# Ledger of designs, part 11: VHH binders against o13842

Target 1, 320 residues: o13842
Amino acid sequence: MYETRDLTGNAGKPVDTNPWPNNSKIAVSFVVNYEEGGERSLLYEDEGFETFLTEAGLMPFPNRPVRERSIESCFEYGSRCGFWRILNLFKKHKVPFTCWAIGQAVEKNPVVVGAMEEAGCEVGSHSHRWINYEGVPPETEYEHIKKSVQAIQKASPSNSAPRSWYTGRASLNTRKLVCQVYKDLGLPQPFDSDEYNDDYPYWVADPLASKPGAEDDKGLLIVPYTLEVNDMKYAVAPGFCNSDDFYTYARDAFDVLYEEGLEGAPKMMTIGLHCRLTGRPGRFRGLQKLMEHITSKEGVWVATREQIAQAWSAKHPYKA

## First folded at step 20 (VHH)

Design j11
Fold by ESMFold2, fold request of step 24:
Structure j11 (fold): chain B 320 residues (1-320), chain A 123 residues (1-123)
Amino acid sequence: as target 1 above (320 residues)
Amino acid sequence: QVQLVESGGGVVQPGRSLRLSCAASGFEFSYYAMGWYRQAPGKQRELVASITYEGGSTNYADSVKGRFTISRDNSKNTMYLQMNSLKPEDTAVYYCAKDTEGYWRSDYTFDYWGQGTQVTVSS
């Protein structure tokens, strides 16, 4: 599947002059990562605590095999306060987001799934734990993928399984394992967001097909994600110092893609958010400003990743 | 569980060299400072050398400066002690040790020890 790298894509050519509903000039996917309770901890037999994407993540704060309550408390802010603050903003503006939900985080606070569904948001899967899967044995990763789907479905008032998938810190085997789990559970293939390499969805060969282009190759739709229009930059270097840095960067990315859409090349944009980061009041102001900017423009479609995937695939079906 | 396994000890003549290894498991090796201690018969355990978690800074007891070199390979979870120009006074059991805290502490407190490897320098 990754036997060569695709450095070409569409070679800068427009893919479609009108891919989105209502002649929209841009599709905008807000993503809320719900990770709180899935991070490394001695409570879960992990080797230490987690500092990534926290107030401690930029510090030389070497890990140890102990509980670090201060950092755990930062995660808890995300689940206790930040998630709800963000959700309420989206409800106020009547636009949806897609959630990357960690299965274990859902098990430990299932009420968030129902709250998101009631608000019209999509609940996708972020696998079961918030860890680096590169070194995880394939059979263990398979089990985690399955547990995350089941945890989200169990917490769902509509009994819905996640349709969108993102692992993040994945292995070369992750994509195939995800597809295999969905097949084994009798679910349609998910939309895969473990790519960062384009501004529109695109097809790849089905990882489960006998070979690319075979009769059993039904394709896999990639819906790219982002690590740069992403509030993780509050917690990595070089990054955002304050909420205006986040707002300005995200606004400028939106404006560039919006202008390209006006010129005949409508695309999609993703904005990544984390409950424990943007959920803090000082950073939240940047999201408020961004929401005002985006919703003030004509021809903007704020949609879930499932909605974007369906709109795209209806006009661009896979050709094996 | 934290495990530290020393190897490479033996009996050698004065002026010769030995290389000790410490294989580490059960923790994220790259997050912790590591050290070598030794204990001669009837003496207290003493720090011989220490190395920061990234390998950029080392510290040595005065008695071994210029003769011993501590190093680490974080990709193999292994720490080493190259012991050159050995003297009878270097005869001891050598222990690999893991720091309790990470690099943000400059006053290492070692809380896990291997079983030790015997080094004997004798004619």
Scores: ipSAE 0.000, ipTM 0.093, lowest interface PAE 23.9, mean pLDDT 89
Fold by OpenDDE, fold request of step 24:
Structure j11 (fold): chain B 320 residues (1-320), chain A 123 residues (1-123)
Amino acid sequence: as target 1 above (320 residues)
Amino acid sequence: QVQLVESGGGVVQPGRSLRLSCAASGFEFSYYAMGWYRQAPGKQRELVASITYEGGSTNYADSVKGRFTISRDNSKNTMYLQMNSLKPEDTAVYYCAKDTEGYWRSDYTFDYWGQGTQVTVSS
């Protein structure tokens, strides 16, 4: 499925039909990555501590088994404080976000799922462990996918399975495995966000189809994510140095897309968040300002990714 | 040092309009909600209008609703109060105010005021 790359997309042409409700000029998707408790640790039989998206910035993986409690406790802040601070902001503004939750993290703190559902947020899956799945045996990844779906569904007061999928550090097998697991579990096909290459959702061939374009090809919807309008930049160089950096960058991105929407090309925007990053008071203000900026504009649809997926599919169904 | 400098006040006849400006300095203007207060002789200072840090929300005293409009330009560190259909009871010293907390909320607390600008509405 990755044998070829579509470098053309829509060739610069906007969609001819506005897929968003109420003729919205932009669809805004806030994503909250809930990873705390799924990061690498000797406690989880990993070979070392987590080196990605920590307060220490870019670090090499340890050359010996070592626990770094400072890193662990920073992650704990995400689940103990950051998550709730973020959730409360969205509740206050009466807008939803989509959560991509690590299965193991949910197992360790299942109360977050109910809280999100109550707030009208979508709970999607981030796989079971927050690791790089490149090089992970497909059988193992299959189990991780399955476990994550089951963990989230179990934690859900409504027994809802995640429909939004994002692995992040995915393998070339991930997309197909995800679809296979859902099929095997008797669940509807999820939509995939492990792409960063468009301002619109788009369809690809169903990875489980006999071949692309075949009768059994019902397509797979891609709802693109972002690695730029993402608070992960707090933890990378050069990255964001303070909340103003995050805010202004995100604001600018919004403004550009919003203007394009006003000109007849309404697109979607994604904003990526992490509980332990934006959830810190020193960084949280950036999100507060951004929220006000976005919600102050007319014709803005702040939506879950599922809502975006549904809207897109309704107006732009897959054509094999 | 926080500074708020009001301007635009004057003497006008009833029914006329004035536009007040507040030039802010000494703090990150875009981080804070702002407001306008007024104080008439012998009366308590009262909130006239408030605006959030990005201008997404505004609030007005009932006595000025429909007549006054608060706005801000963060690129200029300036807040404005457009006052239309002025009445004699609008006569007061108008003060620019800065919020204490510096983030969005429904209830603001202001911690600094300028020297004020006199608005007089009389026939």
Scores: ipSAE 0.000, ipTM 0.210, lowest interface PAE 14.6, mean pLDDT 93
Fold by ESMFold2, fold request of step 24:
Structure j11 (fold): chain B 320 residues (1-320), chain A 123 residues (1-123)
Amino acid sequence: as target 1 above (320 residues)
Amino acid sequence: QVQLVESGGGVVQPGRSLRLSCAASGFEFSYYAMGWYRQAPGKQRELVASITYEGGSTNYADSVKGRFTISRDNSKNTMYLQMNSLKPEDTAVYYCAKDTEGYWRSDYTFDYWGQGTQVTVSS
């Protein structure tokens, strides 16, 4: 599957047909990661507490079983306050986002799924736990993938299974395992966002096909994500010191891609958000400014990742 | 086993209306895009209309735009084609078709068809 790398992509050539509706110059995907309740904790029989993408930073911690309530409290802010603050902003501007939800987080607070569906947002899967899946046995990862799909579907008032997939800290087995779980559950194939390498969706070979290009190769759509236009940079170095840093970086990325669209190469852009990070009022100001900027422009399509996948595949079918 | 059963065909005068139905079974209807094809005598099948799995988007052949309306009722596992202002050139066998891939996939591959229902428009 990963024996070679595709360093070429489109070789700088724009696609020959604009897939975005209304001749839009850019498709914008906001992603809200809903992770709160899926992170490491002794409460969940993990070996320690969570230290990634939180206010705690590089605090020295005992190397023994212990809980760190300050970190847990920061995650709880995300589910109790941050999620709702972000959702209300999107409702105000009447544009959708895609959520990648951790299955266990959904089990512990299922009301968020219905709230997002009511607002017209897409709920995709972030797997079952918010952990590093590299090195997790394939059978365990398979079960986590299945649990996450079931948890989201159970919480969904419309009984909807997730169509969007993102693990993040994935294993080399993840992509194939996801496709296998969906097949085994009798669900159509999802599209995958565990790539960071393009401003267009693109097709890869179906991981379940006998070989790439065979008659059983139906393709798998990749809708790339981002680790740089992403509020995780509030919690890593070098990163954002304040909300204006986030706003100006995201604005500049948007402006570059928008201008390329005006010149005949309309692309997509993703903006990654976390409830516990951008949901804090001081950081939230940056998102507010970005939303005002984006929604003030003509020819901008703010869409769910499913809508982007639909529009793309309609105009750029897989050919194996 | 996928089963698609078309109904509602018949002989009708030009300018009149007809409503075709497609009853689906053997698969989860709400997961898949659906389409109507037709085949006139001596011609190949042509796609007349298609509809997404959730019913939110439709496409039509130029020859039927403004006259035909595709719809679906996922609670009844049924797709419809409302055909208004029928013309003699609409005479064909009409087939219900199912996409293979489902959900968001809009690069449809309609690889299963029902047995068809005859529509004849004659004065």
Scores: ipSAE 0.551, ipTM 0.806, lowest interface PAE 1.6, mean pLDDT 92
Fold by OpenDDE, fold request of step 24:
Structure j11 (fold): chain B 320 residues (1-320), chain A 123 residues (1-123)
Amino acid sequence: as target 1 above (320 residues)
Amino acid sequence: QVQLVESGGGVVQPGRSLRLSCAASGFEFSYYAMGWYRQAPGKQRELVASITYEGGSTNYADSVKGRFTISRDNSKNTMYLQMNSLKPEDTAVYYCAKDTEGYWRSDYTFDYWGQGTQVTVSS
C-alpha cells in the first residue's frame, strides 16, 4: 500500500476540463476539524496534556502528568464558541463545509452533529482520539476507528455514518484498517483524505483487495487534504501571525487555482479550519474576508468533500 | 533526528547490580514518557519499565518489581535503569524507547528504539 509511491500523478496533463457541476471553475472544500474534547488530558487517561495546536504554539514548558486547565479551557472555547461562530458564517452564505469530527469529541458534545446536518454540512470522521497513531497497535486503532464511526452515527439525527475519513497523524495501518472497519460494519467504503499530494481526487488500489488490479479490487478514492491552506498554521512556528496572513495565503491559493480553472483546468481547493483557532474573534476576521472573496467570484462551487467525491467518481470511475 | 543511546550493560554475576543509561537527543525529552524494554534470546521483546514525563509515575514488569528502578534526569536528557539483585533470567538486550505522543496512559506505545545494550547475568 505504501510500499511504493506515485510521484508522477497526472504528469502535468489536464485531467478533466469540466469535472464539476455547472461548469464550475473550481471546487472549494472547507473543512472544519472538530477536535475539542478529544485532545489529550489526564481526564481521558492520557499521560499528560495536549501540546499540539494550542494557543501556546510550541510549548514553552515540558509536558507533565498533570492537567493543564488553561489548555483544556482553550479547547472548550472551540466547542462552546468557535464552532458556532464558524457554522453561522457558512449558514449566512448558504454554503456547506465538511467536518472531520473526533469521535470522543462528538460524544462529549453531540449537538454539533445535528447542527451541522441541519446546515447542510457533511460530518466525517477524524478517528476517535486525537493522537498520533504511529506505533499504536492495529487492534487498538481498529477499535478507535470503529468507535468513532459509531459515535458519529449515534449523534447523527439521521443515523448517518461518516463517508469522509481523515485521521491526520495516521499509521501505516490506518487506511487498511479504516476500510476493514467499514466493511465489518456493513457500511459503504469511505473516501480517504489522508493525502496531501494532488489538486484532484484520484484512485488507489483497494487496500482490502487480494492484490492491486485483481477482480476484487474496487479501488479507494482519495480526496486530498492540505496542510498549508490551513489555520493550523496559527499554532505552528513560524506560521500565521494574524488573520491577514491566513486570508492572503488562502486568497492567493484560491486565485491561482481559479485562474487555472478559467484556463481550462478546474481543480479542487481545500481550506482547513479548527474551531478553537479560526473560531477566535481575532482570527475569525480572516475567514470572513476569505468567504467574501471566494463567494464573490463566478463559477465557484463550494462543496462538501462527499459532493466532490461523487462528482469525480461519476466522471472518473475506478479502473483496476 | 531522534537518537537514543544506551550504555551501562555488561556481564555480572547473579545478585550484582548494573545501572543502564539512555542518552536522548533530537527531541524535547521532557515532553515524552520513556521506557526500557528487553529481549532475551528466543523471546519476544517485553516491557521492563516505563516512566512519565517528569518521573511522576513509573511502571514495572512483575518480574522486575522491587529490583529495578527507572528514573530520569530531564536536565541531562537521560533516563536510567538501576538493576539490583540481578538474575540469570534478566539476561537480555535492553532497549531505550520514546513514547509516542498522545497515547493512553494504560497502553504505552514506544518508538525510536536505541541500538540496545547487552546485559548478561551468569555465574
Scores: ipSAE 0.000, ipTM 0.224, lowest interface PAE 14.1, mean pLDDT 92

Design j11
Fold by OpenDDE, look of step 20:
Structure j11 (fold): chain B 320 residues (1-320), chain A 123 residues (1-123)
Amino acid sequence: as target 1 above (320 residues)
Amino acid sequence: QVQLVESGGGVVQPGRSLRLSCAASGFEFSYYAMGWYRQAPGKQRELVASITYEGGSTNYADSVKGRFTISRDNSKNTMYLQMNSLKPEDTAVYYCAKDTEGYWRSDYTFDYWGQGTQVTVSS
């Protein structure tokens, strides 16, 4: 699947001078990762507690087969408070975000899916468990993919299946497995965001095709994500020490891309968020300031990733 | 650094028993699941058995179930594999393995390996 790498891309040339609706100079995609309740815990039959993206960063003690209530409680804040604080901000500004939801998390708090849909947000899938899928048997990952899709669809008042996919800590099998599960479930092919390598959406060969370029190759759309303009940096060292660090970095990224758009190369920007991180009051201020900055500019399209995917594919259909 | 040292291998006749040991160091042994792998000539490495942190749960390959027993002594940082009723098909290099962190999965995969110990079953 990944035997070849495209290190060239567009070779610095814009693919489209006007890719977005209303001649927008930039497409901005906010992503809210909803992971709370999908983290590792003995309560969920894991053999340890969660150590990734916590308040402590690197834990002062090694993971062990005990429940760490402090960690669980911090994740609960994300679902009980942080998520709603973030959602209300977007509702206030009348702009949407894309959620990547962990299936298990949705099962434990399904009301969030309805709330997001009501607000005009997109609910995508983050797989079923929030784990590293490298080394996980393909058959297990297949089931996790399937369960996450079903969990989200079940929680959706409109019975909508996720169209946006992002595993994050993916395996080399993930892309193909995702496509296979959707096919097996009789669902339309999703678009993939497990790439960080471009400012534009782009196509790859359909993982389920007999071979690239074959008659049955309908392509797979990639909508790139980001690990830099991401509040996960609050939980790493070095990283964001306060909300001004997050705001400043995100603002700068936006300004650069926006200026390029004004010069005739409109691109997309991604901003990654986590409920338990940016959702805390001390960090939330950064997102507030960022929202005000972005929405104050002319020609900004704040869009769901599905909207971006649709806009791009309409102008740039896949050619096998 | 993580070190795993296997011992107890050798040549034995079919039907006999061997007991393998794995001495672990360089990490908190009691915080990790452990496992045994084996690789026969010309074949892929395969999981033989695994055991959780405190030994509360074990898993075995179908080919060794009922014959092999995995155990551990956390006070000694040692894992064991009691191999009974050995068969020629059990001939392989046996590797001690350490669990990859604490991520959930239905079937364990392991990251750190020892150098292995040779087990030969022949008449």
Scores: ipSAE 0.000, ipTM 0.215, lowest interface PAE 14.9, mean pLDDT 92
Fold by ESMFold2, fold request of step 24:
Structure j11 (fold): chain B 320 residues (1-320), chain A 123 residues (1-123)
Amino acid sequence: as target 1 above (320 residues)
Amino acid sequence: QVQLVESGGGVVQPGRSLRLSCAASGFEFSYYAMGWYRQAPGKQRELVASITYEGGSTNYADSVKGRFTISRDNSKNTMYLQMNSLKPEDTAVYYCAKDTEGYWRSDYTFDYWGQGTQVTVSS
């Protein structure tokens, strides 16, 4: 599956049919990562505290086997305050987002799933823990995938299983394991966002098929994500210092793709958010400005990733 | 096993309305997109309308757009086709159909069909 790399994609050629409704010039996916309660902690018998995408920035020393309550407290801000501040903004503008929720985080605060569904937002899975799955035994990763699907479905007032998948720090086994878990649970196949390499969705071969192109190859849809138009850059170096850095970068990315759409090549854009980062008031101003900018333009479709997957597959079906 | 049972057909005058129903069983109805096909005498089956698994999006053949409305009630495992302003060319057997892949997937492959219900628009 990973023996070669696809460095070509569409080779710069626009797709031949605009899949976006109402002849939209751009499809915009806001993503809210709900991770709070799934991060590393000695409380959960992990080997140390969480060091990724925290307020502490780069640590002067390697991770240590201790609890860092300050970092845990900053995550709690995301679940207690940041999530709700972000949700309320989207409700006020009457546009949806997609959430990728960590299963353990959902178990510890299930009310967020119902709140998002009521607001018309999509809830997908971010696996069960917010950890690096590289090196995790395949049978353990399988169980995490299954548990995350069940946790989200249980928390869902509509008893809905997630249809969207994103792991982030995935293993080489992750994609196939996700498809296998859904098949074993008797659920239709999800679409996958564990790629960062295009402004269009695209199909790959079904990992469960006997071989690519076989009669049993029903395809797997990739809806790419981003680590660039992403508020994680508040927590890395070089990154965003203030909310105008985030706003200006995201605005400029939007404007470039919007202009390409006006010129006949409408694409999609993702904006990645974290409750504990953009949910802080000083950073939140950047999201407010971005929302005003995007919603002021004609021909913009702010959609869930499931809506994007539906629109894409309707116009660009898989050809085995 | 999948079972789709259409009802609501009949003989009506041009300009009148009919409502077709499709009762589904043998699968989880709420996972799958559904569609209505029709087949006029001597013609191939054609897709008339389709609806996503959650009911949020619909699609229609140009020949029926603005006159027909597809809907579904997932709590009752039932899909509907409201047919207004009927024309003689709408005369056909109407079939309920189920998509094979499910969920968000909108590149429908309708492999499962009901027995059909006759709609005749005459006089």
Scores: ipSAE 0.393, ipTM 0.759, lowest interface PAE 3.4, mean pLDDT 93

## First folded at step 22 (VHH)

Design ee3
Fold by OpenDDE, look of step 23:
Structure ee3 (fold): chain B 320 residues (1-320), chain A 123 residues (1-123)
Amino acid sequence: as target 1 above (320 residues)
Amino acid sequence: QVQLVESGGGVVQPGRSLRLSCAASGFRFDWYAMGWYRQAPGKQRELVASITYEGERTNYADSVKGRFTISRDNSKNTMYLQMNSLKPEDTAVYYCAKDYHGWYSNSYTFDHWGQGTQVTVSS
C-alpha cells in the first residue's frame, strides 16, 4: 500500500472539466474536527496531558505523569461553546460540513451527533482516541477503529455509521485496519482522507484485495485533506497570529482554485477546523468572513465529503 | 500476551538437516512479519531469516542462503525454519521473533522473542 509513491498524479492535466453537480466551478469541503474529550489525559489512562494543538503551543512533555487542568478546560471550551458556534454559522448559511469525530469524544457528548445530522452535516470518524497511532499495536488500533464506528453509530439518531474516515496521526496499518473493521462489521467500505497530495479525489488499490488489480480489488477512494488551509496553524509557530491570517490564506486558496475552475479545471478545496480553535470568538471572525466570501461567488458547491465522494465515484469509477 | 515457543532443535552431524518450528499465540499471527535469529556463544544475536505476513517474500542472511528455508502456516500460527546442509558454524540458540509494526513493515523491527532452541552441529 505504501511501498511505492505516486509523485506524478495527473501530471498537471485536469482530470475532469465538469466533475461536480450543476457545473460547479469548485467543490468546497469544510471539515470540523471534533476531538474534545478524546485528547490525552491521565484521566483516560494516558501517559500525560495533551500537548498537540493547544493554546499553550509547543510544550515539552513532562517526564512524570501530570494532569493539566488548563489544557483540559480549553478542550472543554471546544465542546461546550466552540462546536455550537461553528454549527450555528453553517446553519445560518444553509451549508453543510463534514465532521470527523473522535469516538471517545462522542461518547462523552453524544448530543453533538444528532445536532449535526439535523443540520445536514456528515459525521465521519476520527478514530476512537485522539492520539498518535504510529507505534500502537495493530490489535489495539483495530479495537479503537471498531469502537469509534460503534460510538458514532450509537449516537446517531439515524443509526448511521461513519462513511468518511480520517485518523490524522495514522500508522502504516491504519488504512488496511479501517477497511478490515468495516468489513468485519458488515459495513460498506469507507473513503479515506489520510492524504494531502491532490486537488482531486483518486483511487488506490483495495488494501484487502488479494493483489492490486485482482478480481477482488474494488479500490479505495481517497478524498484528500489539507494541513495548510487548516486552523491548526493557530497552534503552531510560525502560524496564524490572528483570524485575518487564517481568512486571508483561505481566501487566497479559494480564489486560486475558483479561477482555475472558471478556466475549465474545477477542483475541490478543503478547509480544516477544530472546535476549540476556530470556535473561540477571536478566531471565529475569520471563519465568518471566509464563509461570506465563499458563498458570495457563483458556481460554488459547498458539500460534505461524502457528497464529493459520491459525485466523483459516479463519474470516475475504480478500474482495477 | 505474545508467546513464541520454539521447537525442533538438537544435536546433529555436519551435512544433516533440522526443521525448527515456532508456535505463536497471543496476537494476530497473520498480521506480522516473522523472523529467525540465532546467537552463538560469544557472538551477537543475528538475523537468520525473515518472512512477510503473507509468506510471499523471504530474506536470508548470506551465510545461510541456499541452505535454509523460512516458511509459515498462518492457519496454524506456526513458522518454520528448514535447515539443510548444516555446518558447525550454524551452532547457536535459535530464536523466533515477531515484528512490531505489522504487515506493512519494511524494516522488520523485531521486539518479541521466544525462549530459543539449541542447535548443535558437531561431528
Scores: ipSAE 0.518, ipTM 0.805, lowest interface PAE 1.1, mean pLDDT 94
Fold by ESMFold2, look of step 23:
Structure ee3 (fold): chain B 320 residues (1-320), chain A 123 residues (1-123)
Amino acid sequence: as target 1 above (320 residues)
Amino acid sequence: QVQLVESGGGVVQPGRSLRLSCAASGFRFDWYAMGWYRQAPGKQRELVASITYEGERTNYADSVKGRFTISRDNSKNTMYLQMNSLKPEDTAVYYCAKDYHGWYSNSYTFDHWGQGTQVTVSS
């Protein structure tokens, strides 16, 4: 795995002229990252406070071994207010999202899992902590993956284990470790979103197979994510200054992909959201506008990542 | 805790063979690359051979190529070094070593060592 790069994909060719239900011209995956309570803090024996995707922006000095209650307080807004504001919007429009939930965040506020299930949303896993897993020992990462699955399943009123996976700041071992945990727990292999490199799902070899193409190679479905149609750009540079920046960018990305679908190349689009960022009222207006735009269009399928994965794999099964 | 226990060392005449074993415990053996190092009297410790986690790729020091073979049995958590056509300059303490990184890493950093087993080749 990763010994070569696939720079070709389908070389710009349409994969399928009708991959989505109801002859839909685009599949739209809204993703809500639920990270609040999993971020770095001395409270959790980390070496310092969280500095990524915060209201504090770029820090003028190195992270230090102290708590920054203001940053922690801003994360708490995400879990106390932002999550619910976003959830209520999706309920109003009667469309689902996929959540990538941090296991520790779920343990500290389990009510969010039931709320999402009741609303018809998918609860996937974002691993156990919201940290950089590069350089984390493989045994430790394995245990984090396992803990996150168990935490989400325990909080689930339906006792459902997550079917979609995203680590984000992953190691070169992450993909195989995730598959190994799911196998060891007796669960179906998850859909992997730790890629950013295409506008439709695609198969790779099963990382647990003896070798690519072997009889034990059942494949692994990749459902790509995005770092650009993503409200993280409120908190990184270059980024969004206001909610109209987010709305305009996401709308234009949607319109381009929708038009390509009308021309015979229907694709998928992901829109990434964070409770503490878009959940703020000023930023939230951009999401409201985007939701109105997307849900007013004909031939649009707003779906969970599990639904997208299932629709795709039914028409495009893995060929070992 | 990681444990690596070497065995199979001894005193042999030049031209003879020995097979070293390294029994591993306390970690997922099939996740890590492994290696054999040796240290001759008055010399620095040197890498003799290494093997990837699945056993498909091996690497050898020039001084042992064609004479030594590294292998592993992941079902038994054991690594081996078959040493054929032994020479007096192969006399050393041989150490089993575990790579720090998990599989799919090409960056070997050996972070755990056994206590070593003595191999002496003399007339």
Scores: ipSAE 0.000, ipTM 0.333, lowest interface PAE 12.3, mean pLDDT 91

